# Designs tried in a protein design chat: VH-VL binders against UPF0738 protein ABC2521. Part 3

Target 1, 124 residues: UPF0738 protein ABC2521, of Shouchella clausii (q5wf04)
Amino acid sequence: MKQYKVSAIEVDEEASTVELEEEIDAQLAARLKPGKRVLVDSDQYAFIYILEDEEAFYAIRFEKNVWPALNEAHKLKTSYYVKLNEHTRLALVDMEEELVFLLENIRGNGNYGEAFEQAVNDAF

## First folded at step 4 (VH-VL)

Design k02 (from r10 with heavy chain S58V L60Y; framework fv_rocatinlimab)
Fold by ESMFold2-Fast, scan of step 4:
Structure k02 (fold): chain C 124 residues (1-124), chain A 124 residues (1-124), chain B 107 residues (1-107)
Amino acid sequence: as target 1 above (124 residues)
Amino acid sequence: QITLKESGPTLVKPKQTLTLTCTFSGFSLSTSGLGVGWIRQPPGKALEWLAVIYWDDVKYYSPSLKSRLTITKDTSKNQVVLTMTNMDPVDTATYYCATHRIAYSSGPLYFDYWGQGTLVTVSS
Amino acid sequence: EIVLTQSPGTLSLSPGERATLSCRASQSVTSSYLAWYQQKPGQAPRLLIYDASSRATGIPDRFSGSGSGTDFTLTISRLEPEDFAVYYCQQYGKSWTFGGGTKVEIK
């Protein structure tokens, strides 16, 4: 699945804007829909929000370096939007709900691996 | 046609570890969006979700049981394996494996196709 | 975790009658991510309805689902002999939890 890394999260009181390392082209951006699911990549210390179009899934990848900003957004319970390019933004529907579920599920759960669990506990 | 079949011991002693295998056909767990989960049902009682694993090896576990559960997959063998430690007579149940998927239209995660189930009795 | 309460526990009806089954959630179910399953003795559950109201492939149109938030209903408009079974609701908005079931039995 094509992955887009998050470079920064701009956190405001009610909304957080997720910025990507590379822009998504206008044609693809117009087709993308929120997948409403966050997955865990414990080997590489990432949370992955799923986007989709009719043909494929795409990942918005929140690596460890953006977890401090992600935690700020989480504490404020903001809505999340990803800036796909200069002209298009998309709501990450259910992002906060998925984070709440995952953070609770990871806590005390050795099946994610001790190192990942500790990194999540340190950040959130 | 999609089919799933559970296999493993029918009798387990208290404090032992249960290992169940789900063997499936008609799909591959390398296919984006697909997952396989485990659900159990004690005699005469409700269904209880245990764990799921997705095509990309991301895993989720029931919060109340997470310290006892491990779910893995072997894509080349079309198998998903559930391990549950420290078995107790209250874990006596029929254990099912089932598919679920994320559709391209942001389809929800529910259990589509189920195996026939395997009864596991925990007694001395 | 969201708790799902199904009522009644048992419905005693005759073929041809309408069945109405209730599923109430302890918290609002995200995006109406609510499914209904049918289970006959000795068999695995069969998916009937998903997203509260969408009928699964191959399921007869006498089965319908409705509701949102915390209150959901499964309706069987005209019971056939093969419809006597136990029915379970399940939410998948925050993990996967099942209700306690409603048994639909012959009067």
Scores: ipSAE 0.014, ipTM 0.574, lowest interface PAE 7.4, mean pLDDT 85

Design k06 (from r10 with heavy chain I102V A103K; framework fv_rocatinlimab)
Fold by ESMFold2-Fast, scan of step 4:
Structure k06 (fold): chain C 124 residues (1-124), chain A 124 residues (1-124), chain B 107 residues (1-107)
Amino acid sequence: as target 1 above (124 residues)
Amino acid sequence: QITLKESGPTLVKPKQTLTLTCTFSGFSLSTSGLGVGWIRQPPGKALEWLAVIYWDDSKLYSPSLKSRLTITKDTSKNQVVLTMTNMDPVDTATYYCATHRVKYSSGPLYFDYWGQGTLVTVSS
Amino acid sequence: EIVLTQSPGTLSLSPGERATLSCRASQSVTSSYLAWYQQKPGQAPRLLIYDASSRATGIPDRFSGSGSGTDFTLTISRLEPEDFAVYYCQQYGKSWTFGGGTKVEIK
């Protein structure tokens, strides 16, 4: 699965804008749709929002370095949008709902690994 | 022709650890968007989800059982393994493994193909 | 966690009749992420419907699903002998929650 790392999250009262380390090209950006799922990569300390097109899945990776900003957005219960490039943004549908579920699932759950659980507890 | 088959002990004593293996064919768990989950059903009762593992090794566990469950995969052997600690007579159930699929157009996950199930009895 | 309540618990009907099964959620199901499964004694569940209304491959057209939000329905337009089974609804909007099941039995 092709992955795009989040470089920053601009948090406002009602909406948070997710910025990527590299822009997604215009042709692909026009085809992408929200997959409405967040997965956990406990080995690499990431939350992964799934995007999709007719052919494949793509990962928007929220690595540990952006978790402070992600927690601020979470506390405010904002909507989330990813800036795919200068001209295209996409709503991350269900991002907050998925994050709420995962944070509860991880709490007290050593099966994700003790280090990952601790990092999540420290950040959120 | 997707097939899954559960294997493991049929009798477990209280406080022991249960290990179940799901062996599958007709798909690869290295394929983006695919996962395998475990669901159980006590005799005469409803279905209960336990855990899911995805192609990228991301994992989710049932909130009520998360401290007792570990799910792993061996993609080269076409196997997914569930371990459940501290078994109790109330854990007596038929245990199923099933495929999990994220669709390109719809995104959401549900259980598409199921194994035959294996009855695990917990008694002293 | 979303709780799914299925009603009735048991539905007694004759072949040829219409069956209507209800699944109600304690809160709104995200994007109608709701599936229906059929289970016969001694067998694994079989997927019938996903995304509330989409019929799974190989499932006869007498099975249909409808609903959104908190209220969902599975309809079997004309019961065949092989349709007498237990039916479960399942939401997958926030994890995976199953209903308690509805048994469709011969009158």
Scores: ipSAE 0.011, ipTM 0.585, lowest interface PAE 9.0, mean pLDDT 86

Design k07 (from r10 with heavy chain S58T L60W; framework fv_rocatinlimab)
Fold by ESMFold2-Fast, scan of step 4:
Structure k07 (fold): chain C 124 residues (1-124), chain A 124 residues (1-124), chain B 107 residues (1-107)
Amino acid sequence: as target 1 above (124 residues)
Amino acid sequence: QITLKESGPTLVKPKQTLTLTCTFSGFSLSTSGLGVGWIRQPPGKALEWLAVIYWDDTKWYSPSLKSRLTITKDTSKNQVVLTMTNMDPVDTATYYCATHRIAYSSGPLYFDYWGQGTLVTVSS
Amino acid sequence: EIVLTQSPGTLSLSPGERATLSCRASQSVTSSYLAWYQQKPGQAPRLLIYDASSRATGIPDRFSGSGSGTDFTLTISRLEPEDFAVYYCQQYGKSWTFGGGTKVEIK
């Protein structure tokens, strides 16, 4: 699965804009749709929002360094949008609902690995 | 074709740990988007989802039971293992494993292929 | 957690009759991500319907699903003897939740 790392999250009261380290080209950006699910990469300390097209999954990767901003957006219960390039933004449908579910599922559950659970508890 | 089979002890004493193994064929849990879940059904009662594990080792647990559950996989053996701690007579149920997928257009899906189930009785 | 309520708990019908089974969700089910399963005594559940209205492979056309939001229905147009079973709905829009089941039994 091709990964796009999040460089920053711009948090406003009703909406948060997710910025990527690299822009997604216009042709791919036009095909991408929200996959409406967040996965956990516990070995590498990331939450992964899934985008998709007809051929493949794509990962929007929220690594540990952006978790403080992610937690601010989470506390405000904002909507989320990812800036794919200068001209295209896509709604991360169900991002907040998925994050709430995962944070509850991880808390008190060493089965994700104690180091990952501790990192999540410290950040959120 | 896809097949799954549950194995493990059929009788467990209260307070002990249950370990169940799901052995499968017809697919690999290294395939992107694939997962295996565990569902149980107490005699005469409804189905209850317990846990799921995906190809990338992402794990999700039932929130009410998460402190008691561990799900792991061994892709080379085509196995998924569920452990459940502190067994109680109310945990008497038929335990099923089933395939699960993330679709290109919709995210997490339903359970499409099921094992035959294994009855676990918890008694002194 | 989304709670699914199935009604009625039991349907007593004769072969040839129509069965209508209801599944109501406590919250809107995302994108109609709702499935129906059939379970006969001593057997594993069998997938019948997914995405509220799509029939699974090999499922006869007498089975149909409908609905969206919080209200979903499974219809069996003309009951065959092998259709007397327990039916469960399940949502997968936000984790996985099953309904309590509806037993379709011979009158």
Scores: ipSAE 0.015, ipTM 0.578, lowest interface PAE 6.2, mean pLDDT 86

